# VH-VL binders against q86kr9, part 1

Scores and structures below are computed, not measured.

Target 1, 225 residues: q86kr9
Amino acid sequence: KIFNKESLNQLEKKGYLIIDNFLNDLNKINLIYDESYNQFKENKLIEAGMNKGTDKWKDKSIRGDYIQWIHRDSNSRIQDKDLSSTIRNINYLLDKLDLIKNEFDNVIPNFNSIKTQTQLAVYLNGGRYIKHRDSFYSSESLTISRRITMIYYVNKDWKKGDGGELRLYTNNPNNTNQKELKQTEEFIDIEPIADRLLIFLSPFLEHEVLQCNFEPRIAITTWIY
Below, numbering starts at 1 at the first letter of every chain, in headers, positions and changes, except where a header shows other numbers; antibody chains are not in Kabat numbers.
ipSAE, averaged over its two directions, is called F for ESMFold2-Fast, E for ESMFold2 and O for OpenDDE. V2 adds 0.75 times the mean of E and O to 0.25 times the DockQ between the complexes of E and O.
[cut] stands for letters that were removed.

## First folded at step 1 (VH-VL)

Design cx1 (framework fv_cixutumumab)
Fold by ESMFold2-Fast, scan of step 1:
Structure cx1 (fold): chain C 225 residues (1-225), chain A 124 residues (1-124), chain B 108 residues (1-108)
Amino acid sequence: as target 1 above (225 residues)
Amino acid sequence: EVQLVQSGAEVKKPGSSVKVSCKASGGTFSSYAISWVRQAPGQGLEWMGGIIPIFGTANYAQKFQGRVTITADKSTSTAYMELSSLRSEDTAVYYCARGELAPYEDDYYYMDVWGKGTTVTVSS
Amino acid sequence: SSELTQDPAVSVALGQTVRITCQGDSLRSYYATWYQQKPGQAPILVIYGENNRPSGIPDRFSGSSSGNTASLTITGAQAEDEADYYCNSRDSSGNHVVFGGGTKLTVL
């Protein structure tokens, strides 16, 4: 439903695809936002990647977000058995993302998706995430790796100057897989605006979250293995 | 499969610090979460905290916040637990344990592989 | 941190069924994980995510939960099952891990 010849070619050539107005339902977007922020306010998210020190902006830090893993398969029941009752609209979004996973299986030869993994992330004012990949490819590894990243944003009041853009490094995707990058890098800044879905190839595109000048910055990420 | 090898027994004075190491062998260190659990003589298990090495993300139990530091060195596949301001009540066996996770997952599912423990004795 | 309560001791006759319980308000929201520990040894994972068994754990071990209570059931207890059993879950905030006080199982 979202993939035609043009969008598949873009994903193949550039390694990413942006879909605005993904749900196109303001009431649903607002409910997803409320559910996401309530998870944070109820202390359901854990702090990720913060370094020690009195000034974390001077230290080498990996990430400043708060995260919650959302488990939807029967083997991941350990977290919160009643979670689904409090995140019904997030689950609606995840059902739509599952349809995209099925579409990959149907249109990409030998894609054969293995599983999905979902994370809710909240950044506060000053938060950032340094440059990284969501996975890396090695033919010598027996570890199953992420292949597709799908990030859905719900920041309905984002304005230019608020920061928190996702900087996606768009150098030739095949040349970014564990190869040394040149000093000059090409990138695009993706504004984290409500109802935007970003899809990209996990092993190939380095990215970072630029410092946030607003809060909360909310993103829901699903990976396809 | 992964084995966890812990550093040897320590005898420390009150007020000092101890740093226990936990080296993973046989597998990909970055795919796991490492927890630290202690057990005082004749007492139950007590979770101190854990780390996911790939992110450097550490989480600490409230009782140990400000006194425990958990770190990891990916290049040597070694996790560390440092406990400061030692008291006699800190005399215990300290275990490291591995959580088998999907790569890059910031979640402590379960502890499926345990080190054999490091005895720390705090005495005058 | 929210406490998880276990009875300190329980006994079962060889070949009979025993139920070890863990109680706490956080168990209304989170499943329990169970560990077995024999004297002088590190704990061994027995059950995780309510009722999943790791490779190598006999099928006589099972888990269940209802309300604020989680249970480890051993059907047809054997002498080798004599050990301390610990439940493990999240505290009420969901941010920290907590252990129950442990239950000493004696196989008569």
Scores: ipSAE 0.006, ipTM 0.466, lowest interface PAE 10.2, mean pLDDT 79

Design cx3 (framework fv_cixutumumab)
Fold by ESMFold2-Fast, scan of step 1:
Structure cx3 (fold): chain C 225 residues (1-225), chain A 119 residues (1-119), chain B 108 residues (1-108)
Amino acid sequence: as target 1 above (225 residues)
Amino acid sequence: EVQLVQSGAEVKKPGSSVKVSCKASGGTFSSYAISWVRQAPGQGLEWMGGIIPIFGTANYAQKFQGRVTITADKSTSTAYMELSSLRSEDTAVYYCAREDYDSYYMDVWGKGTTVTVSS
Amino acid sequence: SSELTQDPAVSVALGQTVRITCQGDSLRSYYATWYQQKPGQAPILVIYGENNRPSGIPDRFSGSSSGNTASLTITGAQAEDEADYYCNSRDSSGNHVVFGGGTKLTVL
C-alpha cells in the first residue's frame, strides 16, 4: 500500500511523490538492471526520435536516449513472446506498477484508468533530454491523455557528480496565484538512484534529464492514461 | 471553447437534499478543478467547495463541512454538488466554475441553478 | 482568520479612472483574481495573477498588488462597466477559496 492521506495530499498539492526502496530487494534490482542493459547491448533499443511522425529525424542535443517500448495486453502479459522470456524481472516490476495503478483506481473516486504504456530508456555518457512535458494538454479538446508518470530507476552505483538527474520543475507555468511559486523557476533534482520510484502528474510538471557523466543510465517509465 | 452545463431549477422542502449537476463539454475535464459557488438573493458570492477530478479529492469551506458533498464522474465529465438538511437560508443560485488546478482562477462558469427551499 | 474585505459601493464618472480595493492577509502570499457580474448573469473573469487579462477583456482593466492589498483599476470607465466586482484568493491555509464581499460600481 503506497497511498495514505499524506502521500495523496503530497501528490495532489505538489504534483509528485518520491518512493525510495520501492522493491527493497537487491537481487531483484540487480536482475532488472542486467535485463535492461542486456536489451541495450543486444541492439533491441532504438535511438529516440523527436516528434511522433518524424521517425527519420534525430537530434542528440534535444534527446539522447535509446528506447524500447514494452507492450502488455489487458491481462498484463508481454505481447512479444521472445521478449517475455528475456525480461522476466522487468515484467515483475511492471506487475508491481500495475498494483499502483489499481490502487489509484481503488482510492481515488472516478479515476478509472484506461490503459498503461511502458518504455525502457538507456542514456549513455553525454546523453540528456531537454525540458518537456509527458502530456500535451489542450483546453479545447475533451480527450484523455497520459495522466500519471511513474519512473523507476535501477542505477545501483550512482553517486553525486555522475549527472543524469531528473530536474523536475515544481512550479506550473500557468500558476499565477502563488507569489512565491510564480516568481521563480523552481525545480528539484531527482537523483536516478537504484530502487527509486518517482510518480508525478503528467500534464502539470515540466522536466528534463541533465547531462549524464556515467553510463548506462537506466530508467523504466510507465504512464497511466 | 469549453462550456459548463448545469441541471435545471429545483424547489425543495426544508430538511430534504438537493443534488445539482455540472457537465463539462469541449474541454479537458481532468486537468481542471471544479468549484461550486452560491449566491443568495441580493448577496455576494460564497465558495462552497471544489473537486479535482483526476484525484476525486474534494475540499469544502468550513461553513458547509458535514452538509455538502462534491463528487465527479470522469466518464460523463460531470461534477455534482449535493447539499443536505436544507434550510430556507439555502435558497440561492448555485454556480459551478472551472478553475485551473493549482492556480485557483475560475475562467469558465455555468449559467447557475436556482434552488428554492420553501414549505 | 483571513478574510477579503471590499468596500460595498463605489462611483465613477464616465471616462474617469476608478480603483476597487481588496484587502486581506492572504494577499501577502497570493495574487487576487477579479470577477465582473452583471444582474441576472454569471460572473466573468476579468483579471488573474495580479495583472493578466483573459482574451476579450478590454485593456482599460488592470490589476496591482502591494502587501496585503490588491486593486482593480478601470482607466476610462465606460457605461458597460457598471456591475458588481468580486475579488477572490486563497485563505491563509492555501486550501480554500475566499471571495470578497463585492463592490457595486456605478458609472455616472
Scores: ipSAE 0.006, ipTM 0.496, lowest interface PAE 9.8, mean pLDDT 81

Design cx5 (framework fv_cixutumumab)
Fold by ESMFold2-Fast, scan of step 1:
Formats: sequence, C-alpha cells, structure tokens
Structure cx5 (fold): chain C 225 residues (1-225), chain A 123 residues (1-123), chain B 108 residues (1-108)
Amino acid sequence: as target 1 above (225 residues)
Amino acid sequence: EVQLVQSGAEVKKPGSSVKVSCKASGGTFSSYAISWVRQAPGQGLEWMGGIIPIFGTANYAQKFQGRVTITADKSTSTAYMELSSLRSEDTAVYYCARDYGSEYTPEYYMDVWGKGTTVTVSS
Amino acid sequence: SSELTQDPAVSVALGQTVRITCQGDSLRSYYATWYQQKPGQAPILVIYGENNRPSGIPDRFSGSSSGNTASLTITGAQAEDEADYYCNSRDSSGNHVVFGGGTKLTVL
C-alpha cells in the first residue's frame, strides 16, 4: 500500500511523490532491465516523435529517446503472445503499477480512472528531452488526457555525473500556491536510479530529461487517464 | 466483451435529418471513445467524428462541421450521430466504432465496430 | 483523402506474399492502423501500433513502417484474405482520424 495521509498530502501540495526501493527485489529489477534492453537491441523500439495537439515532429535536439508502446490497459486489450513471452517481468512491474491505479480510484473522490498506457524508453549517450508537460486538455481531441505519470527506473549502475536526470519543475504556474513569475526558478533533479518510482500530476509539472552521458538510460512510464 | 448495436435502416428525403444510435453492451461505456465512420456505395471509409462519452467531448471532421452532431447518453450507454441537411451523396452505411488513442502515443485504432446502419436519401 | 494514399488494387497468387502500402506525411509521426473489410461486412482491425495483432488475427498478417510509408504484409495469402484493406492514421493536426482510399486485394 502506497497511500497514507502524508503521501496523499504531499502529492496534493507538491504534485509529486518519489518511492525508492519500489519492488525491493534485485533479481526482478535485473530481469526487467534485461527484458527492456533486449527489446531495444532487437530493434523493437522506434525513434520518438513529439505530438502536442496540433504539433508533431521528430528531432533529436528536442527528443532523443527510442520508444516502444506496451499495450495492456484496463479496457481488456490482450497483449500480443510473442511480446508477453519476452517481457514477463516488465508485465509483473505493470501489475504492481495497476495496484497503484486502484489505490487512486479508492482514495481520490471521483477519480474514476479510464485506462493506462505504458511506454518503454531508452536514451543513448547524448540523448535528452526538452522541457514539456505530459498532458493538456483539448476539447477537440478524441483522447482522454493523462492525469497521472508514473516513471519506473532500472538503471542499476547510474552514478553522479552520468546525467540523464529528470528535472521536475516544481513551481508550475497552474499550482495555486506558486507565483507565475517564479515558474522557472524551482526544480528538482531526480536521478534515474534503479527501483525508483516517480509519480506526478501530469497536467501540472513541466519536466525535462537532461543530456545523458551514459547508455542505455532505461525508463518505463505508465500514464493513468 | 464490448458489443456495439446500431439502429435500423433509414430512408430519408433530401433536406431532412437522420439520427443513428449506437448502443454499447458489455464493458464500461465511459471507458472509451466512439467514432462514426461512413461508407458510400462502392466508396472508401470516411471518418465523420467521435465523442468521449464520459466528458461529452466531441470533435468532427472538417467536411462535416456544422452538419453533424455527435452525442452520448451515459444512462442508456448509447452514442448518437445526427446528420442534417441530407443530400443524395449522404447515402451510405454509417458505422460506429470503439476508439482508442492518446494524443501523446503513436497508436490510435478502432477495435470493435457496429454492424452499420444503411441510410438512403431519395425521393 | 489525399493525406493517406493507397493503391486501389493489388493481386496475389494463393500462398504467395503480398504487401499493401499506405503513404502520407502523418506516418512520420504516427503509426498506421490496418482494417480488413469483406463485402457486406463491417471492417475488422487486423494491425495496430505498427505491428500488433489483435486476438484472432492470423500471424501471416504483419505491419511495418519506414519514413512516410506503412505496409501491411500477408505472408502466404489465403483465399479468405480477399478483401478491401484500409489504413488510417491521425491527420496533419494530430486531432482527427483520416483513412486511406483502400486497396482491393484479389487472391488468384
């Protein structure tokens, strides 16, 4: 169980929550890493593009990761058999993240989650992702916008100086406790260390991935809609 | 399993309007979007618009803006597509389909389809 | 529409491989989704997210993409594969859906 009064209060006031030692199982973490990197090595990941409503482009100076969408959501989509057999431990992680989704449904009035979507992302040396939000609302979109971002890291050998931190801007202008003029002055750098789970409110916190000085930088992101 | 059941065939005069229904059974109605796609005789598929029932949010293809209205009634798990100012070229089979996608993901797809409603516009 | 283009017809001999293509600028940013439609029937989803097959779709169907082109490949075509095939994608705005013109596959 992740949510108590203090963690819910932190999520409401700060917009994010960091959980270290999430699985607390070295063997499982190693298997998730191996599965993730093997997907990349077998050319299952594609160079990522940007899609912000009406905007779309592919440019490594803007976003330099390689991504694979892992289809398994609460709308009864059955994962491809061949994929399921090669990512059993990633699926174990995703089952644990589904439990967190269920906690949100149980503790937040009228949360009523619609679905989840998962992305495997790999950054190589020099890769980065400029400042962005994971969500915006568009009355003209066919899709329901992301509300929660959960990022799980599996980089066991990460050390200071390797780069690739996620810089989370904590003074978002949509936060009623923040001054608009101070938006760019407050941030935290979240080291992408193994078994760390970062949860944040998708529409409210701008973030970026700083340039990587190591490879592979691996992260598995699940969004709750 | 989700099934989409559409209303029966319609014969309409030019200048009138038609309202086609699409009732979802099985699954949670509010957990997905509904798209409307038509197909004139011997022609290809043409997307008209879609709606996210939980929010009542609809969007429309530019060609149909001002003539099409897509709505949803959560109490009956039913989506509707109303097309006004009918012309002979609106004669087509009209499909509803369950729609998935994310504005940030590369995938978007319609995995469950209704059987279609034939609308004939003639004298 | 002109945003996604497909050849109107293609033929393949029984048991041989055929590739149906879909081309458009939106495919540089978005994967194509593929549908099969037989006369008098609603379309059926056969491939989504580049190369994912829904439950019940035979493994002879596969998808691929490169640049502004997406392809549906049927390896070892069967008589029952004779149908119209449609691709779709997001339009240039990213907010709407657009279909290709469809490709009629004849299995000889």
Scores: ipSAE 0.005, ipTM 0.452, lowest interface PAE 12.2, mean pLDDT 80

Design cx6 (framework fv_cixutumumab)
Fold by ESMFold2-Fast, scan of step 1:
Structure cx6 (fold): chain C 225 residues (1-225), chain A 122 residues (1-122), chain B 108 residues (1-108)
Amino acid sequence: as target 1 above (225 residues)
Amino acid sequence: EVQLVQSGAEVKKPGSSVKVSCKASGGTFSSYAISWVRQAPGQGLEWMGGIIPIFGTANYAQKFQGRVTITADKSTSTAYMELSSLRSEDTAVYYCARSYGYSSGYYYMDVWGKGTTVTVSS
Amino acid sequence: SSELTQDPAVSVALGQTVRITCQGDSLRSYYATWYQQKPGQAPILVIYGENNRPSGIPDRFSGSSSGNTASLTITGAQAEDEADYYCNSRDSSGNHVVFGGGTKLTVL
């Protein structure tokens, strides 16, 4: 189980949770890394950007990653047979993240998860992603939107100075008015090291990916709606 | 700073309903979860339910399911608790309380309204 | 509503240390939160999580937990600490919030 008294309190108090040695299986981590990087090398990822009808454009000043959406049905695995055969270990990871989704349904009153969405992302040297939220919150919350972000890292040889940290802004959303009065922002930099799982509340915590001085920077993100 | 201001005392007949309001000032209303807690004369605190904006959910204690409705109006920064089918044992002080709004929303309640006395009497 | 058990009353001499306890199976999984309530007033939060103190709460208040028991400790009790103290946590299902019955602290 991922949630015990300590981890649940951390998530409730801080809005995020860091779990190191999530799989704790070096061979499995290596296989997930290999599958992820091979998807990139086989041109399965596209540069992140926006589509405007038929007019595709890419703005690397906003985000510089390459992404692949990994579609799967939480009730039954609906994937291209060819894809499923090439990402078996990524699917193993996603099965583990589905168990965490089920645990959220059990521990958070009326959470009632609707679906998940998964993205594989690769950053090259010089890549970054400016400050953003994965979702927006409101007191009515009448629209289905991302509620939980789970990011799994597989960068085995990351070292201090490589960059690519995820900067998570930990300011209380209550402090929005105080930020308009020029209050200091609080943040933590999360190193994208192998077998680290970061979980945070999607509507509440702004975050950015700092410039990468290494490649490939690989992350697998699953959102819970 | 957040302050919660509750509506005034009410006297109700058995079988009627009561709707208590809780107006928040200071901070961003959408950032807060609001819980409702009651206390009968000389008795302890009892959680009735709350609303957590981040999860789009209102959650109710099993004892009150079917009788309590908790809502929030973002435009007026006001939360409401409506309790129907009132009985004499519903005579209590009703508090609204805010938790710092993260995953459970109700778990710890850091700012409390002053309470609204509801008396159910025939 | 008896998922969390507190002794109904406890006494402490001025300047001495008192420990108020809260017991329940849910406390094996969830931290307790503690509130102080004086007659005619709304509760105030004194400890949340295992041992986090809100701004304005004196450092003589601390929390701890072990197994199915959570404790609120007041070191060097003051006359102003005389009040009812409530713990709360989640129930065993994790789906609802429950309060203990409250402990009346008398400062002698």
Scores: ipSAE 0.007, ipTM 0.526, lowest interface PAE 9.2, mean pLDDT 80

Design cx7 (framework fv_cixutumumab; at its last look DockQ between E and O 0.04; V2 from the best seeds 0.00; counts 0 for: pae E 10.5 > 2, placed apart)
Fold by OpenDDE, look of step 2:
Structure cx7 (fold): chain C 225 residues (1-225), chain A 121 residues (1-121), chain B 108 residues (1-108)
Amino acid sequence: as target 1 above (225 residues)
Amino acid sequence: EVQLVQSGAEVKKPGSSVKVSCKASGGTFSSYAISWVRQAPGQGLEWMGGIIPIFGTANYAQKFQGRVTITADKSTSTAYMELSSLRSEDTAVYYCAREPYWGSYYYMDVWGKGTTVTVSS
Amino acid sequence: SSELTQDPAVSVALGQTVRITCQGDSLRSYYATWYQQKPGQAPILVIYGENNRPSGIPDRFSGSSSGNTASLTITGAQAEDEADYYCNSRDSSGNHVVFGGGTKLTVL
């Protein structure tokens, strides 16, 4: 069981959970790495942009990742057949992540997940992503969108000093307003080491990708809605 | 059975402060937001504010901003509501209620029994 | 902040259907939650997410929404349904909770 009582307690207490040796299969990890990097090399990823309403812009100083959306249907099948054939091991990972989603549905009252979205992201040397939140409460939405963020890392040779850590900001218990959540100075740095899975509560925890001093930095993010 | 156990009745003088506690038992505490709702005699429900215990992030109704402080202690599964500068109109039953914060819908599914606060000179 | 408005009182005969309506701009963006409160008791959740019933709530309770309104319907009112009913939602910002003024339901 991936999401056990201890895991739940961790999420409840801290808002995040780190799972090392998630797949615990070196071959699979290597294949996932290769598939991910190949997608990048084949120009299947696009430069990530910033969006505000109808406005779109690119600024690498703000967001420097290349991204590819991996859409799966209700049967957990990748919609793009070509993509499906080229990222079989990534798909294997996603199947494992679905198990986590299912466990959330089982252990969290009224969780009732709707869907998932997955994004492959690659950073190059110098790449970063400034502090942001994956989900917000919106007056225009009846429901919360992203509720859980799951980030899987496949950086095989990462070492301290290479950069690219995920800085996860933890809320100050003395904060008196939700708006103040964005201003928290408390954080933990999470190393993007291979086969590490980070899970955190999307609506509440801000995070950033620190500047990479290596390339490629590869992460696969799945959001549970 | 999940319960929210609130502290006992309070009698306060105008200008003083009151701190009401709400302890969760029989279930998880950190998985839910805690809201505080009061009800004056013969009046309706009034939301005061809420907190997400995991983060300590609190929101307040504008009416009470600056006068109410909501906190939570995860180690004891207890939320607190402190109201300062008490007035006679603050005489009410104060409820705590839990609300899932990860769900797609907003609701308060478990309520405390209420704490009566009486403000009198 | 957004306001929710309710009729202060409504009546229904035993076995008949009654609808309690809540109105407010925030209801365009958020579902209403409904609570039942009897004298001397804490409120009880009866409907959320437009038409979801918690466990233990009879199926005669139902919810609906239209535009800036939400409604709680009791189909086949029982004597024990006599109570105050409050609608609730988020305000326009989504960060605050707002309650209606409550509706006293009398079962005749």
Scores: ipSAE 0.015, ipTM 0.586, lowest interface PAE 6.9, mean pLDDT 87
Fold by ESMFold2, look of step 2:
Structure cx7 (fold): chain C 225 residues (1-225), chain A 121 residues (1-121), chain B 108 residues (1-108)
Amino acid sequence: as target 1 above (225 residues)
Amino acid sequence: EVQLVQSGAEVKKPGSSVKVSCKASGGTFSSYAISWVRQAPGQGLEWMGGIIPIFGTANYAQKFQGRVTITADKSTSTAYMELSSLRSEDTAVYYCAREPYWGSYYYMDVWGKGTTVTVSS
Amino acid sequence: SSELTQDPAVSVALGQTVRITCQGDSLRSYYATWYQQKPGQAPILVIYGENNRPSGIPDRFSGSSSGNTASLTITGAQAEDEADYYCNSRDSSGNHVVFGGGTKLTVL
């Protein structure tokens, strides 16, 4: 239900799509927030982007989040039974994201999704993630890679000035407007507000997480391959 | 200065195969889908299928499923369409065209000049 | 239903306005795109995304849509506009590209 004339046009021209009020259910949003933060508080997340044994919050790292990979089987069941009982509402969100994956398969000729990968990420105060792309592309060999990035935010108390915006660099080669192509750097800052779903083309859009002045900053990311 | 350069005309016997190439010069081969469209003499345009080179996936019109293979070679910026078990009704001009791949394929903005394939006894 | 239909031929007097139509259920969800083709040539993109003109297409060409019908309008038709015109869109699933049968425009 996310694809219509307007959303397809935006995805084609801009490479990204923002859907607010995605679940439109404050109780679900609160439950997902609580489940996500509880994984961090129960020490079930690991440091991303840092060497083992390095102080995980003292230096300016490539990325400053704590992450958990969520693995589901072909029946949409969380493989880890203990985890399954603690993230029931996150799993509900993932079921909704699978419907979007199916829309990609139905709407985009040749898409034929292969798999998804899901990560829960929690940033603390001062956390950031430097500019990067989610996919590396090589014209000399075919490799399976991330094609679509979907990021769901649950930061229910976020306010302007809190930081942690996702800076999405919007100068991409799929843009047919020549004026935009001549601009060497263009970006938008996407506020990580609750119930926002951001969808973008993984190979084309560089992005970064601006420094957080609050905690926790919670995002649940699903990549489609 | 984006161009799609297609291979030359071919004459084929029934039951054989033909492979047409489409090389992109200038612009962004991997950022677009490449579609194949044919036109029989005096007839309209008919989409055969397409490929998204960055993802390596191809999709085919139902009519051509099982007879057509569309591939891409990113290192040479070239797409290929191979049609097997040729019949006289496959006599047509075969075009390649590029289009955005992330939605409804709103437009094919650059077309090759076409490759004439004649299937005769 | 999932096919696009066009009148096979239409005529317009030089300098007058003509409208070429395309009908299909999928046009409720997907834009029609219009191509011009002259004999012996590849098609040329004329209108996309309902009413966007590529660079080099004169402003006498415009597009519109309502319900399951899309239209290409040429105001002030000129002799060089004589060509075949194809509408193009997706089928109802969005997975396949479909073309209308084409409309031969004759400028009198």
Scores: ipSAE 0.007, ipTM 0.463, lowest interface PAE 10.5, mean pLDDT 81
Fold by ESMFold2-Fast, scan of step 1:
Structure cx7 (fold): chain C 225 residues (1-225), chain A 121 residues (1-121), chain B 108 residues (1-108)
Amino acid sequence: as target 1 above (225 residues)
Amino acid sequence: EVQLVQSGAEVKKPGSSVKVSCKASGGTFSSYAISWVRQAPGQGLEWMGGIIPIFGTANYAQKFQGRVTITADKSTSTAYMELSSLRSEDTAVYYCAREPYWGSYYYMDVWGKGTTVTVSS
Amino acid sequence: SSELTQDPAVSVALGQTVRITCQGDSLRSYYATWYQQKPGQAPILVIYGENNRPSGIPDRFSGSSSGNTASLTITGAQAEDEADYYCNSRDSSGNHVVFGGGTKLTVL
């Protein structure tokens, strides 16, 4: 069980939660890594910076990762049978993340999750992603957007100096003095080490991926709407 | 354009309760808290309390604690404020307003048009 | 009583500058937010986070803060600026919203 009152209190006050040794199964982690990297090597991932947005192609200098969307139905099943056979262990991970979604629904009285969306991302040497939010913060929006971000890392041989940390900007008036917040930008650098699950509030925490000095940097992200 | 739509005017007797609703756009409930603010005739603004719908947590001003209950139904994007043991002094316009749940600044950028509650015998 | 203090009334001549002040210990830690209210209408956000203006608010409105005092300044007051102005902020815990008593601005 991931969520209890303490975990919710941390998420509410700090906006994020780090869980190390999430699967605690080296064989599964290795298989997830192999499946992820094989998708990339077989050219199944597309350069994220070249995606068309608002009738304008995205600049690669903004984000340098390669991405693959993994489609699942409302019952947590991969819809593409051919894909599911090649990513069985990624699917196992996603089933575990879906259990966390169910825990949010059970523990947070008005959470009422709508759907999930999953992305496999690979960064090469030199890749980065500048500061952004996973959900736009727009007063004009009439739609429910991403609320929770869950990022799972499989980089077994990461060591200090390799780069590719996720820099999470942790300033929030709910847990700090507003004028003090204005003076100093607070952040933490989250090392993308194997079997680490990072959970954070999508609309609120700005973050960036620092330049990678290694490859491949692999992360699997699931968003809860 | 985002809006907060409030329920219609109410006339109540002393000792009864009133429940006012505030329907928000879907995006409001994922990113904002909903606050309730009242204003008696010719008087200033008075904060009663607020709720953070994503967590279901409600906070109340000390003056109203025990008499006010604020709830939210995320499936309908509607927040409610119920005030019990009504007195003539509770005659006021009751507003709902949204406020960022997270971010660098506190502010209420969208307000409902108000619900007039009259308490008379 | 309110933790935030405002003068109840102030007057300004058309085209002149007026300053409305809000005072309270919580303003040492939290910025004041300013609202304009005209008779029969809901409040409208005018300034937040010291000196930020929402879309649609004229540039004649500005905010400032120093110590336990926050100020709303209207440079070149117009007739339509005649209204009640409220400051709000947080209490010392940051968990509760507190409004000032309001200032009635008369534009002569």
Scores: ipSAE 0.122, ipTM 0.577, lowest interface PAE 5.2, mean pLDDT 83
ESMFold2 (binder alone), look of step 2: mean pLDDT 90; pTM 0.932

Design cx8 (framework fv_cixutumumab)
Fold by ESMFold2-Fast, scan of step 1:
Structure cx8 (fold): chain C 225 residues (1-225), chain A 122 residues (1-122), chain B 108 residues (1-108)
Amino acid sequence: as target 1 above (225 residues)
Amino acid sequence: EVQLVQSGAEVKKPGSSVKVSCKASGGTFSSYAISWVRQAPGQGLEWMGGIIPIFGTANYAQKFQGRVTITADKSTSTAYMELSSLRSEDTAVYYCARGDLWFGDSYYMDVWGKGTTVTVSS
Amino acid sequence: SSELTQDPAVSVALGQTVRITCQGDSLRSYYATWYQQKPGQAPILVIYGENNRPSGIPDRFSGSSSGNTASLTITGAQAEDEADYYCNSRDSSGNHVVFGGGTKLTVL
């Protein structure tokens, strides 16, 4: 159970949670790492913003990761049969993230999560992702869009100086004034260390991936709509 | 200081609907839950429902499900409560109230509107 | 009826201590919040998060909870404390707000 009085207060006031030792199972973490890196080595990931018509930005200076979308059906089964046999441990992780989604449904009245969307991302040496939001808060009522971002890291040998930190701009999530949100430059750098789960409110916190001085930088992200 | 300003008194016929507004000023609107609470003459407080604008979610007490709709317009910092199929028993003062996010062990309503009297004629 | 139960009425002599109680299973999981309401007025928050007072609320007001019971205590009751007092909390699912039936306090 991740939601207790302390973690709920942190999420409400700061808009994010950091959970270290999420799985707390070194063998499982190693298997997830191996599956993730193997997908990349087998040329299963595509350059973000390249060779597909769906990405808005197609410039490596903006976003330098390689990505693979992982689609699951309503019964939590990976839809691609070949993929399903090769990422069993990633699927185990996604089942654990679904438990967190269920906690959101229980904690937030009538939250009624609509769907989840999962992405495997690999950054090579020199890769980065400039400041962005995972969804935009409108001046109208909140529409169907990403509400929660959950990022899981599997970088076992990360050390200070390796780069690739996620820089979270820690604007007050209770401030919906777009001018103030964009002007605030207060931030924290989140090290992408193995078995760390970062959860944040998607519309409210701008973030960026700082330049990587190591490879591979691996992250698995699930969004809750 | 934050204030909640409610629309004026309404007199309605049985079977009609009423829509009451609650405008927030002097504070952040979207980050708080806005609840609607009514009180019939000489009776206690009764929670009807609320909305959490940042999540786009409205939630209703079982008694009012199907009859009440709570919405919010972030651009005008205004919450609305619409009650349909009015009966004489719906004659009451209707309050809007602001609370913190509906997380955690404690929830409280720290700012209240002055109330809107709705009379359903017999 | 609501999931939270309050006695309809209680009396206290001027300057004495009175305890108003609120009972319900949800109070095992959630703190009670207390409101004061005077005739013709909207409710005013008196105690939240078990025993926190908003700015402007006198220190004679305090809250406590144990098991399925929450209490509002007024130590050294004054004439202006005469009012209706309501507790609220979340229901057992955590998804709805529920009020007690209210307690009318008479200061003698």
Scores: ipSAE 0.015, ipTM 0.495, lowest interface PAE 7.0, mean pLDDT 81

